VH-VL binders against eRF1 methyltransferase catalytic subunit MTQ2 (MTQ2). Designs and how they scored, part 36

Target 1, 221 residues: eRF1 methyltransferase catalytic subunit MTQ2 (MTQ2), of Saccharomyces cerevisiae (q03920)
Amino acid sequence: MLPTPYVKCDYDKVYEPAEDSFLILDCLEKEHDFLKQKFGNRLAIVCEIGSGSGIVTTFLMQNKIIPQENSIHLAVDINPWALEATLDTAKLNSCKSSFLEVIQADLNSSIRNNQVDVLIFNPPYVPAECVPDVPGSREEADQWLDLALLGGKDGMAITDKLLRQLEQILSPDGVAYILFCARNKPKEVIKRFVDTYKWNVKLIETRKAGWEVLSVYSFTR
Below, E stands for the ipSAE of ESMFold2; O stands for the ipSAE of OpenDDE; V2 stands for 0.75 times the mean of E and O plus 0.25 times the DockQ between their complexes.

## First folded at step 31 (VH-VL; framework fv_axatilimab)

Design o4 (from z3 with heavy chain D58Y S106T, light chain T94Y; at its last fold request DockQ between E and O 0.61; V2 from the best seeds 0.00; counts 0 for: pae E 2.6 > 2)
Fold by ESMFold2, fold request of step 32:
Structure o4 (fold): chain C 221 residues (1-221), chain A 123 residues (1-123), chain B 107 residues (1-107)
Amino acid sequence: as target 1 above (221 residues)
Amino acid sequence: EVTLKESGPALVKPTQTLTLTCTFSGFSLSKYGMGVGWIRQPPGKALEWLANIYWDDYKYYNPSLKNRLTISKDTSKNQVVLTMTNMDPVDTATYYCARSYYRQWTGYPFDYWGQGTMVTVSS
Amino acid sequence: DIQMTQSPSSLSASVGDRVTITCLASQSIRSYLAWYQQKPGKAPKLLIYKASSLQSGVPSRFSGSGSGTDYTLTISSLQPEDFATYYCQQYYDYPLTFGGGTKVEIK
């Protein structure tokens, strides 16, 4: 069992690590040998979209899920507090020897040149009437938390955008890990995705969290 | 300001279908996290949870009632409807609707209750 | 399903007494426990959630404690208006389940 990073940030402004975060860590640990075999002999670009507290990106670096000499870590978030938290979490866990760059971007401004080898996405998956607007200033704390949480109709508005772009994001041998909840109806989403695109989709792990069921799927060509 | 009120028949015959309506004010079921549940209490007995429905139309049912229950909402009317099929004299109870928040994967306890409506099942 | 066992089923006490009511869950519910008060002919009223958090507008003489499987409601100084039946309820997992109730009778 690989050590979990210590996190210190303002949870009024940044999504607190929770059962969904820990499920992703467990999935990456489970996939450790696969990722090392696939990317350990070459430079790999590892990207987390929606880095939040930085716990996932730091876990990857801290535990060398991809060997340090073979990895570049990109952490993307629209929330400026999350970018600061990601850097602070990496520093707190002694990840100075890893290459890490934080990028402030909307999901729709993500990398699209087929260069990402490992993509991790814990989306805003909670169903809502609509996706919240991006806050007008960094000091609108409650709005930043809503943006991390609320995913519009069926909780899939943001995740569907990412899935439609996945072909343009991943490198030829790339893999994406995406989290869903039961309210997202992931089996139906996966069926539609496979019917539309030529991809392999594999369930990595499922976990009950309170009344909800969370799952992580891998996406490969 | 927050109110809920149950309405429906006071008397039903065995085998009939019971339909109860909860009409509420002071909150909206379209808002993230909002929900309404149904609870019953037979005379002199403990409370029994029946079903919850939340803002996104997600539903939770008491499995012990073996698919006798259907819960639905009409957000524009601020109403939640419970239907219970194949009524039996043991289903004689006071039926309550009540508000529940859903937060962080959990349905929270009922913070506002209706006054209840007594339903008697008899021939 | 998580079974809730409440004790005692009834008790008698005088105004000013300290009263305790216990609730035992069939498995750990991690403090996802609520207490309700129900007066005759009226709907239940939420007193406590998360085992120990006092609901807004509830008098401070009510308190909750416990963890894991064992939970307690305490009334520090019983008042005449506290004559009621009290129910615990777990919300750790569905189906939601209630204890059998404790009737508190003022002597």
Scores: ipSAE 0.392, ipTM 0.741, lowest interface PAE 2.6, mean pLDDT 89
Fold by OpenDDE, look of step 31:
Structure o4 (fold): chain C 221 residues (1-221), chain A 123 residues (1-123), chain B 107 residues (1-107)
Amino acid sequence: as target 1 above (221 residues)
Amino acid sequence: EVTLKESGPALVKPTQTLTLTCTFSGFSLSKYGMGVGWIRQPPGKALEWLANIYWDDYKYYNPSLKNRLTISKDTSKNQVVLTMTNMDPVDTATYYCARSYYRQWTGYPFDYWGQGTMVTVSS
Amino acid sequence: DIQMTQSPSSLSASVGDRVTITCLASQSIRSYLAWYQQKPGKAPKLLIYKASSLQSGVPSRFSGSGSGTDYTLTISSLQPEDFATYYCQQYYDYPLTFGGGTKVEIK
């Protein structure tokens, strides 16, 4: 078992690592050899969209899921507090030698096309009346937190947005790891990607966490 | 002010179907996080959860009674209906509807309850 | 299913007494626990949610504590109106389950 990073952040402002976060870590551990083999001999761009506390990005760097000398890590989050948290968490876990860039952006709006070799996405998947608006200031901490959780009417508003852009985001040999909950009906999404788009989609990990059933799938062309 | 009120027959014969209606005010099942559940309590016994329905029409049932229970909502009327088939004297209880607030990691239990309605199953 | 074992089933106490009720879950429920008060002929009333959060309007003499599988409801100083039956309930997973109840009677 690979070590879990220590997190340093204000949980009133940033999403606290939970079962979904830890499932992502387990997924990456399981995929460690695959990722090393695929990207270990070239420079790889690793991107987490919604880095939150920084636990996943830090986990990737700390454990050298992709060799450090061959990886650039991009941590993207719309929440400015998450960016700070990500940097703090990385620092706390001695990741100073890693190449890390934090970017404030909505999804991949600041990432060039076809550049990301490894994409990690833990989406806001909780059904909500609507997707929250981006706060106008940093002072509205609760509103920033809601952005990490609430995924619209069916909980798929943000996920669908990313999925539509997945081809544009990933490099030709890129892989995306995306988390779903059962209520998001991941099987229907996977069926579309496999049957219609002709992508390769694999279930990597699944876990029941109370009323939630979570799963992580890998997406490749 | 949040209020809930149960309505239905006070007496049901064995093998018949019980239909209970929960009429509520002060909140809407169209709102995110809102849910309504049914709980019953036999005389002198503990509480037993039956079913929940939420704003997004997700439904949960007690597995022990799942095949007998159906829960539905009419948001426009602020009503939730519970049907229970094949009633037996053992199903004699006070039936409550209650409001639940559902949100990931911040979910709430039943914060508002109806007064309950006594249902007796007898020939 | 998550089983909720509540203890004691009944207790006798006097006004002013400290009362403690325990609820044990068969597995971790991660603080998704509620406490209810029920008086005879009345519907249950929510007292505590998320193991330790006091419901609005509930007197401060009521408190909840615990984590994992072990939870406690405490009444710091029992009042005449507190004689009732109390129930714990987990809402971590479906089916939702209640404890067997604790009847607090006057000594």
Scores: ipSAE 0.470, ipTM 0.815, lowest interface PAE 1.1, mean pLDDT 93
ESMFold2, look of step 31: ipSAE 0.291; ipTM 0.684
ESMFold2 (binder alone), look of step 31: mean pLDDT 92; pTM 0.948
ESMFold2, fold request of step 32: ipSAE 0.364, 0.342; ipTM 0.742, 0.722
ESMFold2 (binder alone), fold request of step 32: mean pLDDT 92, 92, 92; pTM 0.951, 0.947, 0.947
OpenDDE, fold request of step 32: ipSAE 0.107, 0.432, 0.385; ipTM 0.733, 0.810, 0.794

